# Designs tried in a protein design chat: VHH binders against p53848r504to814. Part 19

Target 1, 311 residues: p53848r504to814
Amino acid sequence: TYIMAIFNATPDSFSDGGEHFADIESQLNDIIKLCKDALYLHESVIIDVGGCSTRPNSIQASEEEEIRRSIPLIKAIRESTELPQDKVILSIDTYRSNVAKEAIKVGVDIINDISGGLFDSNMFAVIAENPEICYILSHTRGDISTMNRLAHYENFALGDSIQQEFVHNTDIQQLDDLKDKTVLIRNVGQEIGERYIKAIDNGVKRWQILIDPGLGFAKTWKQNLQIIRHIPILKNYSFTMNSNNSQVYVNLRNMPVLLGPSRKKFIGHITKDVDAKQRDFATGAVVASCIGFGSDMVRVHDVKNCSKSIK
Below, E stands for the ipSAE of ESMFold2; O stands for the ipSAE of ESMFold2 at other seeds; V2 stands for 0.75 times the mean of E and O plus 0.25 times the DockQ between their complexes.

## First folded at step 4 (VHH)

Design k02 (framework vhh_ozoralizumab_d1; at its last look DockQ between E and O 0.01; V2 from the best seeds 0.00; counts 0 for: pae O 18.7 > 2, placed apart)
Fold by ESMFold2 at other seeds, look of step 5:
Structure k02 (fold): chain B 311 residues (1-311), chain A 121 residues (1-121)
Amino acid sequence: as target 1 above (311 residues)
Amino acid sequence: EVQLVESGGGLVQPGGSLRLSCAASGFTFDDYAMYWVRQAPGKGLEWVSEISGSGGSTKYPDSVKGRFTISRDNAKNTLYLQMNSLRPEDTAVYYCAKPRYSSGEYIFDYRGQGTLVTVSS
């Protein structure tokens, strides 16, 4: 399982706002330390650089500001002689196609797009033009300001199928019980599949795509836990839909899955009234559960301590 | 354990000068850019200056450019702020700060208790 380390290239909390400290030397030294710690325990590490917050209701940096924060850092990481470049994978956390273009020019490997192409209609064309680039297609609903009001998921059945052997650690006794108890993950799977087909129609290849069910994006805290438990269903989800006047079979089997449980609000909900050591332990247990249910990649804030929980 | 200890504040008349110092320990001082920030009474935190790890690059906001000079002595693990042509609006508690990228966040959790500068006629 791959470890994706979050690295937020945002202004510090004690500035006047909108002003940036010139700190690339410090950031690179921290990246080198982060990579060293991760590679002590893992064969490779993924660094996910973010220049624009995607937290619900956050103020969005301008495109120019996002580029200024992230692109020089990615370039500096790739130019460093202190890093084993064959073991360091770079990702950029962006929903903007022009930021993705600039990141590709300086050697990024992964475009991590929380919108799944919804926020920028040119994103899929950029990915299609660059067949060596991996693209994380993430599930959300609405936009940054509205997504958490869209966490109601309706029952549906048209064109999908679920086999009981893919639902782990459940007391479901019958297949119709299974369908009723899996409404959330099946909605997420269908919406991911619809966006996946749009990516394919725009020339993106299936082998470029990793999927992310989007913990904390248009989900309640209880829904996040359900998604983690039901990852096997997502990894085997299929359905039929209409696309461009044709019926299309969508099969998500064998697509790599990313989960980002680290420091999401639902972990704080679980750990309420426990001390800091127990909270850190609970975070590690959630990460291990994500891996146990079949996540191929986990996105974390604390690589060193989460890596110990895995090992 | 990172420690930052500011000193050199005091009362000064408008047009006067002060030199602030920050003694650093618990980390490789040369590896990090260092910062001065300030907080006037009842106001938010304001960035005042930055200096690269080597000391070769400095930055200032327009409010202090030309009047303040950040410097460092890497042999002594000490950061300085030379403050000239002081004005009453420079009255604040001044802090030195070290950036930290740990656990995915860019924060200034390694700074001292500050040193008070009062500019008054």
Scores: ipSAE 0.188, ipTM 0.646, lowest interface PAE 5.3, mean pLDDT 80
Fold by ESMFold2, look of step 6:
Structure k02 (fold): chain B 311 residues (1-311), chain A 121 residues (1-121)
Amino acid sequence: as target 1 above (311 residues)
Amino acid sequence: EVQLVESGGGLVQPGGSLRLSCAASGFTFDDYAMYWVRQAPGKGLEWVSEISGSGGSTKYPDSVKGRFTISRDNAKNTLYLQMNSLRPEDTAVYYCAKPRYSSGEYIFDYRGQGTLVTVSS
């Protein structure tokens, strides 16, 4: 299982309303330390650089500011002689196709798009033009300002378009018997699949794509737990749907899966009123559960504590 | 174990000057940009200067630009703030700060005990 370390290159706010971020040299030196610590325990490490907040309801940095915050850092990491470049994988957390283009020019390996192409219709074309680039297709609904109001999964959003569902090694009738327990993950799978078809139609190759059910994006904390428990369903999921008066088969089976379980709000709900040491342990337990249910990659805030759980 | 020790504060009249020092230990000093921040009575922390690890680049907010000069001596692991043309609104406890990575965030949370600067007649 791969570990993806979050590195937010966003400014800290000071009490006078000023925003400020550290110098590139300082950031690079801490990334070198992070990478070396992670590579003590793992064959490789992924650094996910973000220059624009993707938290629900956050104010979005301009495209120009996102580039200024993230691209020079990615370039500095890739040019460093202190890192084993074949073991350090770079990801950029962006939903903007022009930011992705700039990141590719400076040697990024992965485009981590929380919108799954919803926020920028040119994203799939950028990925298709660059066959060596890995693309993380994530599930959300609406946009940054509206997504937290769209966490109602009792009905299938693509209902009339879906013709038949399949889950490997499970009886479909049994799945229907448990619909209240699986409606969430099946809905997420169908919506991811719809975006996946659009990516394929735009020339993105299946081998470029990893999927992310989007913990905390249009989901409550209880829904996050359901998704984690039901990763085996997602990893074995396929369906047929109507698209432009033809049937298409969408096969998510064996697609690599990313989970990001360490978001502060989610961890806060499950570790209510505990001190920092107990919270660190609980975070590690949640990450271990993600791996146990079959996550191929985990996106974490605290690599040191989570690496001990992954081993 | 990161340690930052500020010194050089005191009482000065408006228009006067002071030089603050920050002795750093527990990390490779020249690998990091360093910062001065201040906290006026009853207020939160305010950024007042930044210097790159090499010392080649400096930044200031408009409130102190032209009056304050940040510098560093990497051989002595020491950060300085030269404050000229001091005004009563510069009265604050001044801290030096080191950035660090913590739990997905790159933040400024290592600070010393601070040194008090009082500008009054």
Scores: ipSAE 0.036, ipTM 0.565, lowest interface PAE 6.8, mean pLDDT 82
ESMFold2, look of step 4: ipSAE 0.000; ipTM 0.402
ESMFold2 (binder alone), look of step 4: mean pLDDT 81; pTM 0.804
ESMFold2 at other seeds, look of step 4: ipSAE 0.011; ipTM 0.452
ESMFold2, look of step 5: ipSAE 0.011; ipTM 0.472
ESMFold2 (binder alone), look of step 5: mean pLDDT 81; pTM 0.803
ESMFold2 (binder alone), look of step 6: mean pLDDT 81; pTM 0.808
ESMFold2 at other seeds, look of step 6: ipSAE 0.000; ipTM 0.145

Design k03 (framework vhh_7sr4_2; at its last look DockQ between E and O 0.01; V2 from the best seeds 0.00; counts 0 for: pae E 22.4 > 2, placed apart)
Fold by ESMFold2, look of step 4:
Structure k03 (fold): chain B 311 residues (1-311), chain A 120 residues (1-120)
Amino acid sequence: as target 1 above (311 residues)
Amino acid sequence: EVKLVESGGGLVQPGGSLRLSCAASGFTFDDYAMGWYRQTPGKQRDLVADITSGGSTKYGDSVKGRFTISRDNTKNTVYLQMNSLKPEDTAVYYCAAPRYSSGEWIFDYWGQGTQVTVSS
């Protein structure tokens, strides 16, 4: 399981109070320390740089501001002689195709797109033109300002576009018997699959794609727990749909899965504001659960403490 | 503590305009949707308009094309521009800051209301 460490290059995220906007040298030093701590425990580390908040209802930095915050930092990381470049995998957290394009020019390895292509229709073209780039296709609904208004996942009847669904495991008949418990993950799987087909149609290759069910994006904290428990269903999910008189088969089996369980709101509900030591333990238990249910990559804020929980 | 303070109500002739303001404090304004609702005596509160933190808007059918909601996150203020006012727009107008929780919108923050009266 890979560890993806969050690094936010925004005033709101770099300091919880937003009081400081650190220069690139200071940010690079923080990244170097983070990488050294992670590489003491792991053979490699993924650093996920974000220049624009994706927190629900947050104010979005302009594209120009996002570029100004993130691209020089990515370039500085890649140019650093203090980092073992073969062990540091670099990701940018962006939903904007032009930001992704600039990040690719300066040496990013992964485009982490919380919107799964919903927020920028040119994203898939950028990924397709760059076959060496890994793309994280994440599930959300609506946009940053509306997404958590859309967390209603009701009992499910197939529409004209979705014909059949399958869970490729020993007990396919049990899907109907468990419908109330699996409505959420099946809806997420279908919506991811629809966006996956759009990516493929635009020339993105299956081997470029990781899927992320998007903990905290268009989901309540209780729904996050259901998703984590049902990762095995998602990893074995497929369906057929009608599209312009053609039947399309979408198969999510064996696609790598990313989970980001350490979002503040989610952890806060689980821990109910217990002291810092107990909060660290609860965070580690959630991360361990993600790995136990089959997550291939985990996105975390505190790599060192979370790594101890999973080793 | 949360405070929502409406202003800008008053008496207007039919066809006139008013601009309502709602000054908000005591919460992180940028993270909330804001809305305007109205109530006439003997009726329930009706949606007039709402606006998300990102600027997406929704309007009641009777006010579409005549009213415009906007927000200024730097001033923690939401506005309602009311044009082409009709006598049926007469009501007490309330500002609300709904929050999303557990799959539902919860309306636990309301202003005191401001009277709008449209009459000849």
Scores: ipSAE 0.000, ipTM 0.099, lowest interface PAE 22.4, mean pLDDT 75
Fold by ESMFold2 at other seeds, look of step 4:
Structure k03 (fold): chain B 311 residues (1-311), chain A 120 residues (1-120)
Amino acid sequence: as target 1 above (311 residues)
Amino acid sequence: EVKLVESGGGLVQPGGSLRLSCAASGFTFDDYAMGWYRQTPGKQRDLVADITSGGSTKYGDSVKGRFTISRDNTKNTVYLQMNSLKPEDTAVYYCAAPRYSSGEWIFDYWGQGTQVTVSS
């Protein structure tokens, strides 16, 4: 299992409002320490750089600001002589195709798009033009300002377009018997699958794609728990759908899966505890559960503590 | 429980020097950036200096070249050497330990402050 460490190249939240800690030298030194901590326990590390917050209801940086925050930093990381470049994988957390283009020019390996192409219709073309780039196709609904209001999964968004579902190693009768308990993960799987087919139709290759059910994006904390428990269903899911007078088979089986379980709101609901030490322990337990249910990659804020639970 | 304790403030004449210290406990000091901020009554806190866990520094424009921040990770202490002090440097100086968590910077650890007064 791979560990993806979050690094946000966003403005400091200091009371003076400055872009403190946005200085590239300072950020690079923080990343070097982060990598050294992770590589003490792991053979490699993925660093996920973000220049624009994707938290629900957050104010979005302009594209120009996102580029200014993130692209020089990625370049500096890739050019650093203080990092073992063969062990450091770089990801950029962006939903903007122009930011992705610039990141690819400076040596990023992964485009981590929380919107799965919903926010920028040119994203798939960018990924298709760069076949060595890995793309994380994540599930959400709506946009940054509306997604928390769209966490109703009792009805299937694709409706009558879905003709047949399969969970491999499970016949359709078992799926029907579990119908009300699996509606969430099947709905997520179908919506991911629809975006996946759009990516394929735009020339993105299956081997470029890693899927992310989007914990905390248009999901309640209870729904996050259901998704984690049902990762085996997602990893074995396929279906047929109608698309413009044709039938399309969508197969998610054996797709690599990313989970990001360490969101502050989600952990807070699980623990109800303000003690930081006990919250760190609970976070580790949630990460271990993600791995136990089959997550191939976990995206975390506290690499050092979470790495202990992974190994 | 997190504790930040400043010391070294006082009265000094213009052109003089002071050295502030901030002793930290209750968290893994090596993982945190540390900083000094100052505030006069009725004004916002201004960045004076900060230092990353890796040793990179940043200074406010009004103090650059006169002040030096440093840290000693073996003593869990951050320092501010203040030289060529001016009356405009008169303020309460606060130690802070911002952390990077959940995709944002969090400023939930501040010291009580130490008064620095530059007066003839």
Scores: ipSAE 0.000, ipTM 0.144, lowest interface PAE 14.0, mean pLDDT 77
ESMFold2 (binder alone), look of step 4: mean pLDDT 81; pTM 0.792

Design k04 (framework vhh_7sr4_2; at its last look DockQ between E and O 0.02; V2 from the best seeds 0.00; counts 0 for: pae E 19.2 > 2, placed apart)
Fold by ESMFold2 at other seeds, look of step 4:
Formats: structure tokens, sequence, C-alpha cells
Structure k04 (fold): chain B 311 residues (1-311), chain A 120 residues (1-120)
């Protein structure tokens, strides 16, 4: 399981209580320390750089500002002689295709797009033109300002377009007593699959794609817990659907899965209802649960403490 | 069958207050964002305020600081507290439950509306 470490180059910094971001040298030194801590416990580390907040309801930096915040930092990370470049995988957290294009020019490995191509229709073309780039196709609904109004999930999110669905290693008929309990993860899988078809149709290769069900994006706190518990269903899910007068098969098996539970609001609900002497421990327990249910990658803020809970 | 029923409208003098309520039934209320919209004759419905299933709130610029949206998930009810009312707040107020469809924010469920009139 890979550890993706969050690094925000935005006013929503790692620090509590204010906007504290620094020049590139200070940011690079923080990243070097983060990598050193992670590589003590892991063979490699993924650093996910964000120049624009993707939290629900956040104020969005302009594209130009996002580029100014993130691209020089990515370049500095790749040019650093103090980092073992063969062990540091670099991701940019952006939904803007032009930001992704600039990041690719300076040596990023992964484009982490919370919108799954919904926010920028040119994203898939950028990924397709760069077959060495890994793309995280994430689930959300609406836009940054509206997504958490859209947390209602129904038995057939794509309506009559879904012709058949399968959970491999089980018969869906034998799961009828759990059917209503899996509506959320099946709808998320269907909507990811629709976006996946569009990515493939635009030339993105399956081996470029990692999927993310999008904890905290168009989901309630209870739904986040359901998603974590139901990762095995998502990882074994496939379906057929009608698309453009053709039947298309979408198979999510063997696609790597990312979960980003760290510092999400739903952890606060857990700690409020239970005597949690250590909130950091509660976060680590959630991360360990994500791995236990089959997440291939976890996105965290506190790499050192979460790494201890994994081991 | 989804049903949204507004109440609490009426005639109020400028500077007065009203509290609107919307009783919801026929769906899992906890899973929906809820909104209040208003419409004057000959105009489109305008968003007044909404509240996510998790409790985050949004307000139109003309009502920010004067109106407060809230919800009680145990009673399947959303509220709009309207303070410092102005004549331009005169409208029919609608409760709505939007949902996601094909990448669009759509309003599938609407109440019949409650009249709010702010006049001397």
Amino acid sequence: as target 1 above (311 residues)
Amino acid sequence: EVKLVESGGGLVQPGGSLRLSCAASGFTFDDYAMGWYRQTPGKQRDLVADITSGGSTYYGDSVKGRFTISRDNTKNTVYLQMNSLKPEDTAVYYCAAPRYSSGEYIFDYWGQGTQVTVSS
C-alpha cells in the first residue's frame, strides 16, 4: 500500500490558526523532511502538491495563481539533489488541464483530479497525450460550491443505462439482504465507470488510471464510513451499460484504489461519540481500516504517525 | 412519494421577522441538501439559502446576515429564520430538495410555496 502525503501550497496550510505558506526554499525543506520521515518506514513516498483548495465550499484560486503556487515548487522538488528521486513519486492535486499540462512539463508523475474530468473537459486529452502519467479519476458531483448538496444516492444512478452489474466472487442475488446497504458504493462505481468510459474514449489507457471514490465529496459523514467498509465491493465491481447506442463493459477489478480519509470532518464525528484520548490515534485507526478493506493508496497529512499505525 | 410543505408565511411590516418551516416526507431527509427559493411574479426562482446534509449553509447576497437556514433531521424539517425584512423580500417562498443528475444540479422536489409579504 502506497502512502500519499499531502502538501498544500495554499492558504489552507498544514498549520492550525492561519494562512502560513512560505517561499519555495522553505517549502522544499519541509518536503525533504516529510520524505525522510516517510522513507524511514516505506520504500517510496508519493507527495501530493496542491495549489488550490479542493475542499467542499472552499474559495478557488485562479488558474494563474494555482500555477504560480505549485509549478515552481514541483520543479524545485524534481531538481533537488537532496531527494532520492527514484523513491519520490510526485503528484499534483488539480482539476485544471492547463495546470496539469504545466506540471507534466516540470516532471510530475501523477495528476490527482478530484473531479474525474467533470470540471475540465480537456483533462482527458492532456492525460492521453502523456502515456507515462498516472491519472487519479475521482468521484464527485456538481462543483466545489454545490457538491455536498448532492449526497442523495439512488438504486440506479445512471437509470436504464445500467444493463447488468456484478460483484465478482459473489452472486448479486445472494446479496439481496445487503442490497439496500450497497446502494452508495454501487452508484459511486457506476459514476466512476461512466467517467472511465469517457477517459478511454479520449485515448487515456486503462493502465494510467487509479480510481478514488472521493471521501467527503458529495457524501455525508455516514456515507464516508460506508465507502470505506465497502471498498471490497468497489474493487470487485463491474457492469454493462448502454452508451452511444453500444453496450459497454466496465470492469473495476485490478484498478488501484485511493482513499483520502485524513482530517475529513467525519473523523470528528467518530471522536465526539467515543472517548478518544488521542485524535491522532483515531486518524491512524481510520487509515489502518482503509488499508484493511483493500485501499491500494492512502492520502494522509501526518505520514509519520499514520505509518506507525500501518506497521 | 416526495412531499414538501411550507408554512409560516404572512404579512409583516418592514424590519419584522418571520420563520418559515418546510416539512418533508417520502425520502431519506438526512441524505438531501435542502433549499429555500423565492419568486416574484414574472421572474425566475432565486436561491435564498440552502443547507447541505452535513449542515453547511449558503446564502444569497441580498439576504446574507439577515436570514438563517437550519435543519432538524429528527423532524425532517428545514427552517428559514427571516429577520430585518424589507419590501423587496416580498415573494412566494419555496422549499426545494435538489439532486445531482448528469453533472447538473437540478431541483426535483418542490413545495407549493408560502407567501411572504413585507408592507406597511
Scores: ipSAE 0.000, ipTM 0.151, lowest interface PAE 17.7, mean pLDDT 76
Fold by ESMFold2, look of step 4:
Structure k04 (fold): chain B 311 residues (1-311), chain A 120 residues (1-120)
Amino acid sequence: as target 1 above (311 residues)
Amino acid sequence: EVKLVESGGGLVQPGGSLRLSCAASGFTFDDYAMGWYRQTPGKQRDLVADITSGGSTYYGDSVKGRFTISRDNTKNTVYLQMNSLKPEDTAVYYCAAPRYSSGEYIFDYWGQGTQVTVSS
């Protein structure tokens, strides 16, 4: 299981206040320490750099500001002689195709797009033009300012284009018995699959894509827990749909899955305690549950403490 | 506790100039980057300019070459000199002091905003 460490290259990622705002040398030193700590416990580490907040209701930096904050940092990480470059994988957390283009030029490996292409119609073309780039296709609804109001997932009804669905490690009776309990993960799977087909139609290859059900994006905290529990369903989910006057089979089986359980509001809702030791334990238990249910990658804020939960 | 107070907005003719000020209190001003944002009706707040504690500056493309951000640490004040103003610069301008908190960027500190109107 891979560890994706969050690094915010936005103003609120400074450890000591404003002196570190846009200070590449300090940010690079923080990243070097983070990588060394992670590589003590793991064979590789993924650093997910964000130059624009993607949390719900956050104020969005301009494209120009996002580039200014993130691209020089990625370049500095790739140029560093203090890091084992073959063990450090770089991801950029962006939904903007132009930011992705710039990041690719300076050596990023992964484009982590919370919108799954919804926020920028040119994103899939950028990924398709760069077959060496991994793309995380994430589920959300609406945009950053509206997504937390779009968490109503109807008691299931198949969309007009979707004809049949399957969960490969259960029979039809078991799926029917779980119907009300699985409405969320099945809707997420169908919406991911529809974006997946659009990516494929734009030339993105299946082997470039990792899927992310989007914890905290258009989901309530209780829905986040359901998604974590139901990862096995998502990983065994497939369906047929009509697309471009033909029938298409969408198969999510064996696609790598990313989960990002380390959202502070999410953890705060499942723990009622202010005791730091109990909160550390609860955080670790959530990460361990993500791994236990089959996530291939976990996105976390506190790499060192979360890494202990993997063992 | 933390307070940011903008001033210097007003009505100005196209091609004119204004200087916005933001007086800061309740924190160690020298330790923080400062920024100016603007908002037009129905849009998100856009970054206009920011300046680090060390004096490094950044500008949005629409204002580059026309606006200058500066700071005076003896007065705990950040400034935005706006030259060659255009009707498109009409907006409410906000002073901001971002900080790192809980592993994410948080814009905890905002001013009330000052209106800038560019019209003939």
Scores: ipSAE 0.000, ipTM 0.122, lowest interface PAE 19.2, mean pLDDT 75
ESMFold2 (binder alone), look of step 4: mean pLDDT 80; pTM 0.787

Design k05 (framework vhh_7sr4_2; at its last look DockQ between E and O 0.01; V2 from the best seeds 0.00; counts 0 for: pae E 23.8 > 2, placed apart)
Fold by ESMFold2, look of step 4:
Structure k05 (fold): chain B 311 residues (1-311), chain A 120 residues (1-120)
Amino acid sequence: as target 1 above (311 residues)
Amino acid sequence: EVKLVESGGGLVQPGGSLRLSCAASGFTFDDYAMGWYRQTPGKQRDLVADITSGGSTKYGDSVKGRFTISRDNTKNTVYLQMNSLKPEDTAVYYCAATRWSSGEYIFDYWGQGTQVTVSS
């Protein structure tokens, strides 16, 4: 299981306690320490750099500000002689295709897009042009300002577009017996699958794509827990749908899955804590559960403590 | 079919100004970062200035504050405004179109270069 370490290149984030990043040297020193902590327990680490907050209702930095905050840092990380470059994988957390283009120019390995291409129609073309780039296709609904109002999931999320559904390690009768308990993860799988087909139609290759069900994006705190429990269903989910007067088959089996439970508001409901840093201890228990249910990658803030739980 | 055509070079006195232009054709200009590089005989090309498709800029340390790169995507043209020119700015200046792919910087296209000479 891979650990993805969050690094915010944004000022005044609630998650980081309002910390400002003064210069590249200071940020790079923090990254070096973070990598050393992770590599104590793991053979590699993924660093996820973000220059624009994607918290629900957050103020969005301009594209130019996002580039200025994140691209020089990515370049500095890749050029550092203090890091074992063969063990450090770089990700950029962006929904903007132009930011992704710039990050690719300076050596990023992964584009982590919370919108799954919904916020920028040019994103899939950028990923398709760069076949060595991994793309995290994440589930959300609406936009940053509206997503929290869109957490109602129905038995027939995509309506008559869906013809048949399957969970490969069960038969259809078993799925029907759990129908009300699995509505959420089936909806998420169908919506991811729709975005996946759009990515493929734009030339993105299946081997570039990692799936993220989007904990905390258009989901209530109870729904986040259901998603974690139902990762095995998502990892074995497939369906057929109508597209352009033909049937297409979408198969999510064997696609790597990312979960990002760290410092999300729903952990505060579980622990009754309001301080994001206090949530780090509870996050370790949730991370262990994510791994137990089959997550291939976990995204965390507190790398040192969560790495011990991942073990 | 692909062309990068530089213009605007010449002879100027120290402290003078020049404006270089690079007109691009035969490729999708909006998808490339554009840059200016300079070379003196017997040396490698050095970055002078680079501008992303979204308009973000970077400069070599020796020209920061004196040179300004800009682009006009409607005219497929990138510009370099060079102010307060010094003798050490003497070089052939090249326009390049670049992208990052497959783990490396790719310089897909280069211009033929324009001579800039700063001499009293």
Scores: ipSAE 0.000, ipTM 0.100, lowest interface PAE 23.8, mean pLDDT 77
Fold by ESMFold2 at other seeds, look of step 4:
Structure k05 (fold): chain B 311 residues (1-311), chain A 120 residues (1-120)
Amino acid sequence: as target 1 above (311 residues)
Amino acid sequence: EVKLVESGGGLVQPGGSLRLSCAASGFTFDDYAMGWYRQTPGKQRDLVADITSGGSTKYGDSVKGRFTISRDNTKNTVYLQMNSLKPEDTAVYYCAATRWSSGEYIFDYWGQGTQVTVSS
């Protein structure tokens, strides 16, 4: 299981990164320390750089501000002689195709897009033009300001486009008995699958794509727990749908899955009235549960504490 | 039958306080964002405050720092604490439950409203 470490490039502040050497140098030193700590325990580390908050109702940095916050830092990491570059994988957390383009120019490996292409219609073209780039296709609904109003999963997300569904570790009778209990994860799978087909139609290769059901994006705290428990269903899910007057088979089986449970608000609901150290321990337990249910990658804030739970 | 029932409105002097409550029934409360909206006759309903199922809040500019929204998912109730009330806050206050569907914000349910009047 791979560890993706979160690094926020000054969430509400902007420095003139091309003109302010000291801020970049300080951030680089923090990242070097993070990487060395992670590589003590693991053969590789993924660093996920974010220059724009995706927290519900957050004020979004402009595209130019996001570029100034994130691109010089990515370049500095790739130019560093203090890091084993073959063991450091860089991801940028962005939903903007132009930010992705700039990050690719300076050596990013992964585009982590919380919108799954929903927020920027040019994103899939950028990924398709760069076949060496991995793309995390994540699930949300709506936009940053409204997504948490959209956690109602009673119906098929794609309406009449879905022709058949399959959960490959469950026979037809067992599937029917489970349908009321699995509405959420099946709807998430259908919406991911639709976005996946749009990516494929734009030339993105299946082997470029990792999927992320989007913990905390258009989900309640109870729903986050359901998703974690039902990862095996997502990993065995497929369906047929209509596309361009043709029927297509969407198979999520064998696709790598990312989960990002770390420091999400729902952990506070589980652990009520505990101190910060106990909340950190609870986060590690949730991460271990994500791995136990089959997550291929986990996104965390505190690599050392979460690594202890994994070990 | 879905119900959103507002209470706690009334007449108050400028600078006073009121607490509005909205009791919800007939739907899965935890799956909805809840909000307070207000309307003066002849105008559209304006956002006062909303709160997601996860607890994130947003306020209209004119009420920031004076009003506080909260929710109790065990009682299916959303609250609006209104402090430092001004005559401009006079309106009918509505509770609403919303979700996102198919690219649109859907106001599935509205209450009947409760009158708040701020006057000398």
Scores: ipSAE 0.000, ipTM 0.112, lowest interface PAE 22.0, mean pLDDT 76
ESMFold2 (binder alone), look of step 4: mean pLDDT 83; pTM 0.818

